VHH binders against UDP-N-acetylglucosamine transferase subunit ALG13 (ALG13). Designs and how they scored, part 10

Target 1, 122 residues: UDP-N-acetylglucosamine transferase subunit ALG13 (ALG13), of Homo sapiens (Human) (q9np73r231to352)
Amino acid sequence: LFRKLTAKDASCLFRAISEQLFCSQVHHLEIRKACVSYMRENQQTFESYVEGSFEKYLERLGDPKESAGQLEIRALSLIYNRDFILYRFPGKPPTYVTDNGYEDKILLCYSSSGHYDSVYSK
Short names: E, the ipSAE of ESMFold2; O, the ipSAE of OpenDDE; V2, 0.75 times the mean of E and O plus 0.25 times the DockQ between their complexes.

## First folded at step 3 (VHH)

Design z4 (from y8 with I28T I31S L100Y Y102S Q107E; framework vhh_7yz9_2)
Fold by ESMFold2-Fast, scan of step 3:
Structure z4 (fold): chain B 122 residues (1-122), chain A 121 residues (1-121)
Amino acid sequence: as target 1 above (122 residues)
Amino acid sequence: QWQLVESGGGLVQAGGSLRLSCTASGSTFSSYAMGWYRQTAGNEREWVAFIYSGGSTTYADSVKGRFTISRDNAKNTVYLQMNSLKPEDTAVYYCAAEFYRSWDTSEYDYWGQGTPVTVSS
């Protein structure tokens, strides 16, 4: 497995996903916008995962300085029809964050500091 | 709150088989990844097998081809079928539940009390 590093900023999840989908991190803001729009349109699916106001959560998520995580991964899995596999520690098995039966996968690496990088099997 | 109860451990001769069960008393079992870990005295717990909410499985290299993990969501139970047991499989076996939302913190993982397995030569 090869780890491709993403920029060390709050958009790193969307950058890592951009890299997996488009071979470039530059589409991270478009992916963030797609995520926010999808979650707003499917509020009943996602609102129970959010503490407090769902609308305020989405307003914050639209800011490129706001970090994203597992809830956003669930939304992005449905948007892009890919299941997400997350590598955390060298000695731990990968985590199947989603398991919706999609053939294509997005492989990510996560550090405990909240940073996401892309993973490749080649 | 979630509670995990393991059963099925015991004494078995090398080459034999055992089936461990882990039953959860909480809700939303089908949404959790379930795993088996084992620990010998003086060592850290090591993972053995994991089964994810959609049914995908992973195994430690030491047990591949011998152990099979499965789940029954209707019974809130995860199983570890252990075949071709070796003395080095002797350990206390622990069931664990990991929810993807809390994958970055151990506070949200649930552990059972452990069930001992002894494999005699």
Scores: ipSAE 0.005, ipTM 0.214, lowest interface PAE 10.5, mean pLDDT 81

Design z5 (from y8 with S27F I28T I31S F99P S106Y; framework vhh_7yz9_2)
Fold by ESMFold2-Fast, scan of step 3:
Structure z5 (fold): chain B 122 residues (1-122), chain A 121 residues (1-121)
Amino acid sequence: as target 1 above (122 residues)
Amino acid sequence: QWQLVESGGGLVQAGGSLRLSCTASGFTFSSYAMGWYRQTAGNEREWVAFIYSGGSTTYADSVKGRFTISRDNAKNTVYLQMNSLKPEDTAVYYCAAEPLRYWDTYQYDYWGQGTPVTVSS
């Protein structure tokens, strides 16, 4: 298992996913846009996890300077038909963030600084 | 308002078996991944076995083939069946629950109080 580093910015979740899907971080803005659109189309599913206005939450999420997290991972799992596996602590097993029954996985590493990187097996 | 209660620990001879249980309350058990960890005096807790909400399991190399983790969602209980026990398995065993990691709760991990297991030869 090795870690492929992503650029140190607020779009790191989308960059790590871009790397897993397309072997390049360059599609992170496209993935962010897909996430926002999906959540808007499925407002009933996601609205209860958001404090305050759902519309304003999505407006902020569309800005590449805004960080994404676990709620967005749930949406991205459904968009790309992959379950997310998150490595957080040395020597601890990975966490299945989603368990929707998808065969294909997206493997991420989450550091204590709030940063996402891609993970690959040798 | 949550609780994890372990039971089933005790003294057993090398080569024997024990089954640990951990009963949960105060959260939606079926949505959580459940794990067993163990700790000896002066050492950090080490993971032993993990079972995800969908039923997939993972084991530490030291217990693979000897221990089996399982869950019963109707009883809000996770089990650790320990076979072919060795003196090296002597430790305090802890139950842990990991949430699905939604935005507002991703920082919380739930832990039990621990149950001691002693294996003598």
Scores: ipSAE 0.000, ipTM 0.174, lowest interface PAE 11.9, mean pLDDT 81

Design z6 (from y8 with S27F I28T I31T E98D Y102P Q107Y; framework vhh_7yz9_2)
Fold by ESMFold2-Fast, scan of step 3:
Structure z6 (fold): chain B 122 residues (1-122), chain A 121 residues (1-121)
Amino acid sequence: as target 1 above (122 residues)
Amino acid sequence: QWQLVESGGGLVQAGGSLRLSCTASGFTFSTYAMGWYRQTAGNEREWVAFIYSGGSTTYADSVKGRFTISRDNAKNTVYLQMNSLKPEDTAVYYCAADFLRPWDTSYYDYWGQGTPVTVSS
């Protein structure tokens, strides 16, 4: 397994996913937009995890300077029909963040600083 | 390096209260879901309460209405306020952090060392 570094900014989750889907980070804004649209369309599924206004949360999430996390990973799994496998600890097995039964996977690594990079197998 | 450090456990009389704290370091606390679990002698670890990164909470039926989980992201701390304590609440209490379901202990990312709580009648 090798780690493909993403730009160290607030879009790193979307950049890492762009690398997995399209072999390029340039689609991170499109992925962010797809995430926002999906969550808005499925408000009842996601609203309970958000404190205060769901609409204001989505407005913030649409800003490239806003970081994404666990809630967005769950949405992205459903959008792209892929389960997320997260490598966190050197020499340890990965965490299966989602388990929706999808054959195709998105492989990421996550650092304690809150940064996401892509993972590729040989 | 990650750490979860629990505090606030001890001996208390039935009907009393305790507040447990768990302070996290070495990871971006605000992005993690946090949970409290407990383990009694001879039994597997069971979940007690869970708080998601977005602030939603869930509770085991045995503690609902008596325990309250909360978090302070500025202090990297999660709390468990335990009221109306019963002898059956006697256990070692563990703090945990993860991205997964609160009822699947096998997939938790980080565990604390545990803090003992003894409720006497």
Scores: ipSAE 0.005, ipTM 0.168, lowest interface PAE 9.8, mean pLDDT 80

Design z7 (framework vhh_vobarilizumab_d1)
Fold by ESMFold2-Fast, scan of step 3:
Structure z7 (fold): chain B 122 residues (1-122), chain A 121 residues (1-121)
Amino acid sequence: as target 1 above (122 residues)
Amino acid sequence: EVQLVESGGGLVQPGGSLRLSCAASGFTFSSYAMAWYRQAPGKGRELVAGIYSGGSTSYADSVKGRFTISRDNAKNTLYLQMNSLRPEDTAVYYCAAESLRYWDTSQYDYWGQGTLVTVSS
């Protein structure tokens, strides 16, 4: 397994996913935008996971200074038809964050400092 | 101190049923999304079922129609009703409290120690 580092900012989840999808972090803002649009289009599915105003949550999520997490991972799994596998601890097996039955996977690493990086296997 | 304590695992024959419980303490249970994961020997942990703070549920395709996840916020307890069990359901089942809004150093996922479910004749 190889770890590809992403820029240390609030967009790191979208950067790590960009790296998995496009071999480049530069598409992270478009992935964030796709996530926001999908969640808005599927409000009934996602609004129960958000406390308070769903629209206000999406407004904040559209800002590249806002961090993203597992709710966004679940949306992105459906958008890109990939299941997410998360490596948290060296030497330990990964967590299967989604299991929607998709053949293609997105492999991520999550550090205790709250940062996402991409993972590659051969 | 955050604690998640699973119970209800055991040996059962194919076609049987088990009900798993997860007792949670040390955090505001009602505001967290909760999930059941499982891990078979030599494999990674896979999501079995999730239930969000608002009550919405999600299931892995392999368990849809057979398993039911539920929560009791008054008792800070998560449940998994497992029906029509199959040998491939054999695994250690883990309770998890998940941060679904964002991941940072203040909002970590919490895990229980796991409970073994063996489906065998």
Scores: ipSAE 0.000, ipTM 0.125, lowest interface PAE 15.7, mean pLDDT 81

Design z8 (framework vhh_7uia_1)
Fold by ESMFold2-Fast, scan of step 3:
Structure z8 (fold): chain B 122 residues (1-122), chain A 122 residues (1-122)
Amino acid sequence: as target 1 above (122 residues)
Amino acid sequence: QLQLVETGGGLVKPGGSLRLSCVVSGFTFSSYAMAWVRQAPGKELEWVSSIYSSGGSTYYEDSVKGRFTISTDNAKNTLYLQMSSLKPEDTAVYYCAAESYRYWDTSEYDYWGQGTQVTVSS
């Protein structure tokens, strides 16, 4: 397995996904915007995962200074028709974060600092 | 108030089986990633298995794969770990852990149970 590093900022999840989809991190803002829009349009599906106001959560998520996580991964799986595989624990097999039956995958790794990078298999 | 209560530990011979249960209360079960982690005397905490919502996305530590099965009963708000082909090296205190999707971006679990002792001895 090869790890491709993403910029060390709050948009790292969207950067890692951009790299998997487009071979470039530069589309992270478009991916963030797509995620916010999808979650807003499917509020009943996602609001139970959010503590407090769902609208305030989405307002914050639209800010590139706000970090994203597994809730956003679930939305992005449905948006891009890919299942997410996350390498989280050192020396351990990956977590299959989503299992929607999609043939295409997005492979990410997650570090203890709360940072996402892209993963490629040989 | 969030509460996790583990049961099912005990003494078993090598090759035997045990079923651990964790009853969770005070939160929406589907909003959390659930895990079993263990600690042998004088050793570090070791992740064993995790389960995520959306129909059973599961994975296991390599040393337990094929021997342990993690599952949930959402109607009973209960997490299970079915252990078979137990080995002396499986001797540990087993903890039920919960992590909300919002806090999944950390390396730490939000909530821990009190633990249940599993001893595998001839």
Scores: ipSAE 0.000, ipTM 0.122, lowest interface PAE 14.9, mean pLDDT 79

Design z9 (from y8 with S27F I28T I31S S53R F99S D104E; framework vhh_7yz9_2)
Fold by ESMFold2-Fast, scan of step 3:
Structure z9 (fold): chain B 122 residues (1-122), chain A 121 residues (1-121)
Amino acid sequence: as target 1 above (122 residues)
Amino acid sequence: QWQLVESGGGLVQAGGSLRLSCTASGFTFSSYAMGWYRQTAGNEREWVAFIYRGGSTTYADSVKGRFTISRDNAKNTVYLQMNSLKPEDTAVYYCAAESLRYWETSQYDYWGQGTPVTVSS
């Protein structure tokens, strides 16, 4: 497995996904926008996982200074028809963050500093 | 509070089969990924099989095609069906539950006490 490093900013999850989908980190804002739009369109599915106002959560998520996590991964899995596999601890199996039955995968590495990078198999 | 209790270990002849069970209590079992690990004398604990919340499974290369992991959420139980057992499978087998807190990276939240399996030649 080869790790492709992403820029160290609040958009690192979207950058890592951009790298997996488009071989470039430059599409991270489009991916963030797609995530926000999908969650808004499917509010009843996602609002129960958000504490407080769902609309305020989405307004904040649209800001590139806001970090993203597991809720956003679940939305992105459905948007791109990919299941997410997260590599973290050496000598341990990867974590299946989503398990929607998709054949194609997005492989991410989560560092101990709270950062997401892309992973490629041979 | 939380409890994982393994059962089904014992002595079995090479080529035989054994089914391990691990019953959880005190937590929402369906919310956890479940794994089986084993520890042989003089070696570190090694991963054997995982079953994730959605039902997806993964296996260590040494057991692929011989072992099957499954779960029954109604019974709060995870199973390891071990077929075509080899002397090299002799170990203490542990079940583990990984929380939905996937950002915690260093260990599983809960471990059972272990159940010994001895495969004689």
Scores: ipSAE 0.000, ipTM 0.166, lowest interface PAE 11.0, mean pLDDT 80

## First folded at step 4 (VHH; framework vhh_h_nbbcii10_fgla)

Design n1 (from g6 with H113Y; at its last look DockQ between E and O 0.05; V2 from the best seeds 0.00; counts 0 for: pae E 11.8 > 2, placed apart)
Fold by ESMFold2, look of step 4:
Structure n1 (fold): chain B 122 residues (1-122), chain A 127 residues (1-127)
Amino acid sequence: as target 1 above (122 residues)
Amino acid sequence: QVQLVESGGGLVQPGGSLRLSCAASGFKFSYDYSYALGWFRQAPGQGLEAVAAISTSGGSTYYADSVKGRFTISRDNSKNTLYLQMNSLRAEDTAVYYCAAVEWYSGDLYPSYYDYWGQGTLVTVSS
């Protein structure tokens, strides 16, 4: 397996997803906006996972300087009809972050520092 | 900073029951469903033995053969707490019981997959 490094900023999750979907990190803001819009339109699905005001959570998430994580991955799986597979440990099998039954996958690796990169096979 | 604190250990007679609890801090189960959770134990002078694990969503549970049918793992995400209901206890169940957590679903009984560990709670089963 090979990884493609993403820019080390708060948008690294969305950059890694953009790289995986479109072979370019450039669409990270569009992906973030789609995530926010989807979660807002599907509030009943996501609000129970958020402590406090859901709308304040979404306002924070819309800021490119704010990090994103596992709840956003669940939303993005539904948006793009892809299940997320995460590599954390060299030589160990990956973990399925989502299991929605989609045929296509998005492969990421995640460092202990909280950074996401795109993963692909030869 | 993630912390796990076990409680509910104690002295119990063979055939009795105990319910262990593991309170998590530094993350919320309801906020982040990606944590898989497990119980491990260590008898005096022995290595770690896997007891039970539960998936991030709670949809899958895993048990060691030695406890299957007697122990039940569960989680209450609203209380940020993992449980182990231990029934039909035997002297061989005497051990320090540890709660463990890992980000992302593994669901496995391998201790090396778990990143966060509690300090343990002692369970003693004797007459």
Scores: ipSAE 0.000, ipTM 0.202, lowest interface PAE 11.8, mean pLDDT 78
Fold by OpenDDE, look of step 4:
Order: sequence, then structure tokens, then C-alpha cells
Structure n1 (fold): chain B 122 residues (1-122), chain A 127 residues (1-127)
Amino acid sequence: as target 1 above (122 residues)
Amino acid sequence: QVQLVESGGGLVQPGGSLRLSCAASGFKFSYDYSYALGWFRQAPGQGLEAVAAISTSGGSTYYADSVKGRFTISRDNSKNTLYLQMNSLRAEDTAVYYCAAVEWYSGDLYPSYYDYWGQGTLVTVSS
């Protein structure tokens, strides 16, 4: 496995996903926007996982300074037709965060501090 | 499309100073296209060694222990150019120096993380 580092900021998830999708991290904002838009259009799918106002949640999510996590991963899986595999613990097998039956995969690692990086298999 | 071109290498005596430049094209030193930039070197008969790195977004700098206090990495966004100011040069600093870039905001000293490399410029420190 090869880990390609992403910037340690609130956009690390989208940056890591950008790397996996486009071999470049520069598309993180576009991916974030796509995520917000998709979740808005599919509110019934996601709103039960959000405390408080769903729209306010999305407004926050649209801010590049705001972190994202499991809920966004689920949305992005559906958007890009890719299942997410997450490496979390050294020496342990990864987990399928999503299992939608997609052939294409997105491989990420997740640190204890909440940071996402892209992972490439050899 | 990304291209890095080093310059400024040459012969210098021990204790001398030298400033390397790396002209970057194909991306901008800005928040829209934030890259980490680094200097690496390879001495004769040795492997690639990390020298210094800098983030284009936060300006954080990283240095190898062997060059701390002597070398300074910096960038000029208006010129899209990376610099390495080398002071108090030693014979063991003799190497081909490479400029490298990667598409993330933070820098590090791991060559394998860098995607783009220049052709290198030779620095020879000798009396």
C-alpha cells in the first residue's frame, strides 16, 4: 500500500477523494459542492442522520473550513458509483464503509486524529 | 504540463553561500492550486535525501537536521519561484539539488510523496 498525504485541514476528505478520482487533489471544492447538492436533492435519505436543521447542516458542509465524515462518504459513494474502503488501524484489514455493490473503489486511510489520506494499492 | 526548472548551482568554497531557484510552471503558488514544494539532493554514490519543504498555503517550513540553521527555503508567489538559500556550505553539501512539487497544501520530507521533479542543478562545495 502507498499512502499519499493530503493537507491536514477540514477539506482532507474531499481532497483525498479528489486524488482517488482524478489523480489530483485540486478538485476537492467541486466534490464538496457536488456532495452538498446531492444530499440536498436526496434529503429523505440523509436527514435522519443529522441533528437539527438539515439545511443548516448543508450550509455548514458547503464551507471549505468544515470537516466531513461518514455521512458525506455515503453520499459520495452514490454520486460517483464507488465503494469506500477505509484503513483505520495498523495491521488490521480495512473496512467497507459503503457496500453498494460498485466495482470501482475509493481507498482511504483515517487517522485517530480524524485526518483522511488517499491510499493506493500496488 | 507541470514543469520545474532549477538554477543557481555551481562551485563554491566551504563556508560560502549559494541560492538556488526553481521556476515552476503549470500551476500557481496560490490557494487555488496549493502545492507543497521541496528541495531534495543526491550526493555522488548516495541516495536521494530530503533537504527542505514548504507549504504554499500556510508557509510552514520543514528542514532536514543536516541543514537546519544553514539553509532557508522560501517562495515568491508573484514569480512562481521556489528558492533555497544555502549558507555555511560544507563539502558534504555537494550534490545535485532537485526541486519537487506535490498537489497538497502541506509540505513534508518524503520524496515518494512528490509528483513533479526538476532536472536538478549541481552544487559543488570544494576548496
Scores: ipSAE 0.031, ipTM 0.324, lowest interface PAE 5.7, mean pLDDT 90
ESMFold2 (binder alone), look of step 4: mean pLDDT 81; pTM 0.836

Design n2 (from g6 with S30D D32G; at its last look DockQ between E and O 0.50; V2 from the best seeds 0.00; counts 0 for: pae E 5.6 > 2)
Fold by OpenDDE, look of step 4:
Structure n2 (fold): chain B 122 residues (1-122), chain A 127 residues (1-127)
Amino acid sequence: as target 1 above (122 residues)
Amino acid sequence: QVQLVESGGGLVQPGGSLRLSCAASGFKFDYGYSYALGWFRQAPGQGLEAVAAISTSGGSTYYADSVKGRFTISRDNSKNTLYLQMNSLRAEDTAVYYCAAVEWYSGDLYPSHYDYWGQGTLVTVSS
């Protein structure tokens, strides 16, 4: 396993996912938009996890300056038919953060302060 | 955005009981979010040590040997609050108690694994 670093900004999750999907981080904005659109179309699935106005949450999520996290990972798993495996600490086993039964996987590393990096297996 | 605020500390006599609270914000206990929550303490002149931890997903609990049978960690999802019930308190339990949280992890008793910390609340056990 090796970790490929992403920029430490609010788009790190989408950058890391872009890297996993396309071997490039340049698609982070497209992935963010896809996430927002999917969540809006499937409001009944996600709204219970959001405090306050769901639409306002999505408006914020559409801003590249806004961080994303657990809810978006669940959405993105469904969007791209991939289950997420997350590494937290060196030497510790990863966690399957989604379990939708998808064969394809997205491997991420989560660091302190909410930063996501892409992980590649040999 | 994650914030933890401890309360409930104070002076108590040996053998007494005390319940600490940790109000959490920035994430919800009942929304299927993956977090672990823990209590840690630092006695005067000592290092930070683990007290107890609990997973939000599986409900697994962990306790330091020094507090097993006396302390109970629990949570109220409706209040988004973590608790530490401390019974049979001893002088050596005197410390600043900290609430901590870690995301995407089942939890353990290692302080270095926790990302978010409260300001702490002082517990003094003295006759």
Scores: ipSAE 0.750, ipTM 0.884, lowest interface PAE 0.7, mean pLDDT 94
Fold by ESMFold2, look of step 4:
Structure n2 (fold): chain B 122 residues (1-122), chain A 127 residues (1-127)
Amino acid sequence: as target 1 above (122 residues)
Amino acid sequence: QVQLVESGGGLVQPGGSLRLSCAASGFKFDYGYSYALGWFRQAPGQGLEAVAAISTSGGSTYYADSVKGRFTISRDNSKNTLYLQMNSLRAEDTAVYYCAAVEWYSGDLYPSHYDYWGQGTLVTVSS
């Protein structure tokens, strides 16, 4: 496996996904906006996982200074037709964050500081 | 921010039972993150010892040999609460009990793998 480092900021999840999809971190804002739009258009699928106002949640998520997590990964799996596999500890099994049956995967690693990097084979 | 708050500690006689709870919060901050959860303990003058751990779904549980058959770990994800049912308590179970959490991992009995820790609740087993 090959780890591709991402910029250490709140957008690191979207940067890692951009790197995996397009071989560049540049599209992270576009990916974030797609995530927000998809969740808004599919409110019934996601609203039960959000405490309080779903619209306020989405407004916060649209801010590039806000971190993203498991709910966003579930949305992104559906948007890009890829399942997410997450590595945390060397020599330990990865976590299957999504299992929607897609053949293509996005492989990430996740640190205790909440940082995501892309993982892929050459 | 993830917060873990233990409760339910106290004084019990040998052979007695006690149920510990750990309230986990930070769900809306973590966008519905699920955590593997565990119980660890520290007896007077000792280091941290693993007690039990449970996966995000609750489908996998892990126990230290010293507590197998006596302790049961469980979780209620609708309340973000971890439990430890302790039966047949012994003097050597006297310790401060901590709950701990780790994101994006199924859990195990290695304290260094856990990122978030509670403040602890004291369990004293004495006749």
Scores: ipSAE 0.131, ipTM 0.499, lowest interface PAE 5.6, mean pLDDT 83
ESMFold2 (binder alone), look of step 4: mean pLDDT 82; pTM 0.846

Design n3 (from g6 with K28R Y35W; at its last look DockQ between E and O 0.69; V2 from the best seeds 0.00; counts 0 for: pae E 4.5 > 2)
Fold by ESMFold2, look of step 4:
Structure n3 (fold): chain B 122 residues (1-122), chain A 127 residues (1-127)
Amino acid sequence: as target 1 above (122 residues)
Amino acid sequence: QVQLVESGGGLVQPGGSLRLSCAASGFRFSYDYSWALGWFRQAPGQGLEAVAAISTSGGSTYYADSVKGRFTISRDNSKNTLYLQMNSLRAEDTAVYYCAAVEWYSGDLYPSHYDYWGQGTLVTVSS
């Protein structure tokens, strides 16, 4: 497997997704905005996974200094029609984060520091 | 912020039973999430020993040989809580028991693979 590094900031998930979708990390803010908008439009689908106020959660998620995680990955899978696969430890099987039946996949690795990078197979 | 809080430790006679609980916050147990949780223990003057592990998504369980048949790891997704049922307790089970978690992994009995740890709860099996 081949890893493409992303900037080490709170937007690293969205940077890795931008890299896989568009061959460039530059669109990470637009992807974050799309994620927030989709979750707001589909509150019924996501609200049960959020503790406390859903709108406050979305306001924090919209801040590029805020980290994103498993719930955002579920939303992004639906937005872009891709299933997510995560690698964590060398030599161990990856984790299928989503299994929505999409043909296309987004492959990421996840470090002990909470950082996401893109993964390419060859 | 991931947090793990153990409870249920205490003094138990040999041959007795005890149930440990680990309340998790900052993530949810469900088939939609990929976390593994485990119980590890440290006896006085000894190193860390694996006890049991369970995946939140797949239900796979793992046990150390020393506890097989006596201990049961389980979870309650609705309560976001991990359990360790400990039966037929022996003096050798006396230890501080730790709940541990790791994201994006199905789990195993290697403590170095777990990133989040509780404070521990003391189990004393009096002789």
Scores: ipSAE 0.208, ipTM 0.585, lowest interface PAE 4.5, mean pLDDT 86
Fold by OpenDDE, look of step 4:
Structure n3 (fold): chain B 122 residues (1-122), chain A 127 residues (1-127)
Amino acid sequence: as target 1 above (122 residues)
Amino acid sequence: QVQLVESGGGLVQPGGSLRLSCAASGFRFSYDYSWALGWFRQAPGQGLEAVAAISTSGGSTYYADSVKGRFTISRDNSKNTLYLQMNSLRAEDTAVYYCAAVEWYSGDLYPSHYDYWGQGTLVTVSS
């Protein structure tokens, strides 16, 4: 396994996912938009996890300057039919974040300060 | 913004009991499945040591040998609060107790694995 560094900004999750899906970080904005749209279309699935206005949450999420996390990972798993595996510490087993039964996987590394990087197997 | 705020510390006699609370904000126990929460303590003149930890997903708990059978770590998802029930307190339990959290991890008793920390609450066990 090796870690491929992702730009350290609020879009790091989407960048890392872009890297895993397309071998490039350039699609992070498209993935973010897809996430927002999917969550809006499936509000009944996600709204219970959001405090306050769901639409305001999605409005915030649409801003590339806003960070994303666990809820978006759950959405993105369903969008792209991929289960997420997150590595947290070297030498420790990863966490299977989603378990939707997908054969394809997205491997991420979560660092301090809420940063996501892409992980590749050798 | 993740924030942890401890409370419940104070003076107690040996053999007494005390319950610490840690109010967490910035994430939800019921919605965020891959968090670990822990209690750590630092006695005067000593280093930081682990007390107990709990996973928000599987509910797995971990305890330091020094507190097993006496301390219980628990959580209330509705209140988003972590607790440490301390029974049969001893003088050597005197310390500042810290609440800590780590995301995307099942938890353990290693302080270096926790990224978020509270300000601490002082527990003094003395006759």
Scores: ipSAE 0.744, ipTM 0.880, lowest interface PAE 0.6, mean pLDDT 94
ESMFold2 (binder alone), look of step 4: mean pLDDT 82; pTM 0.843

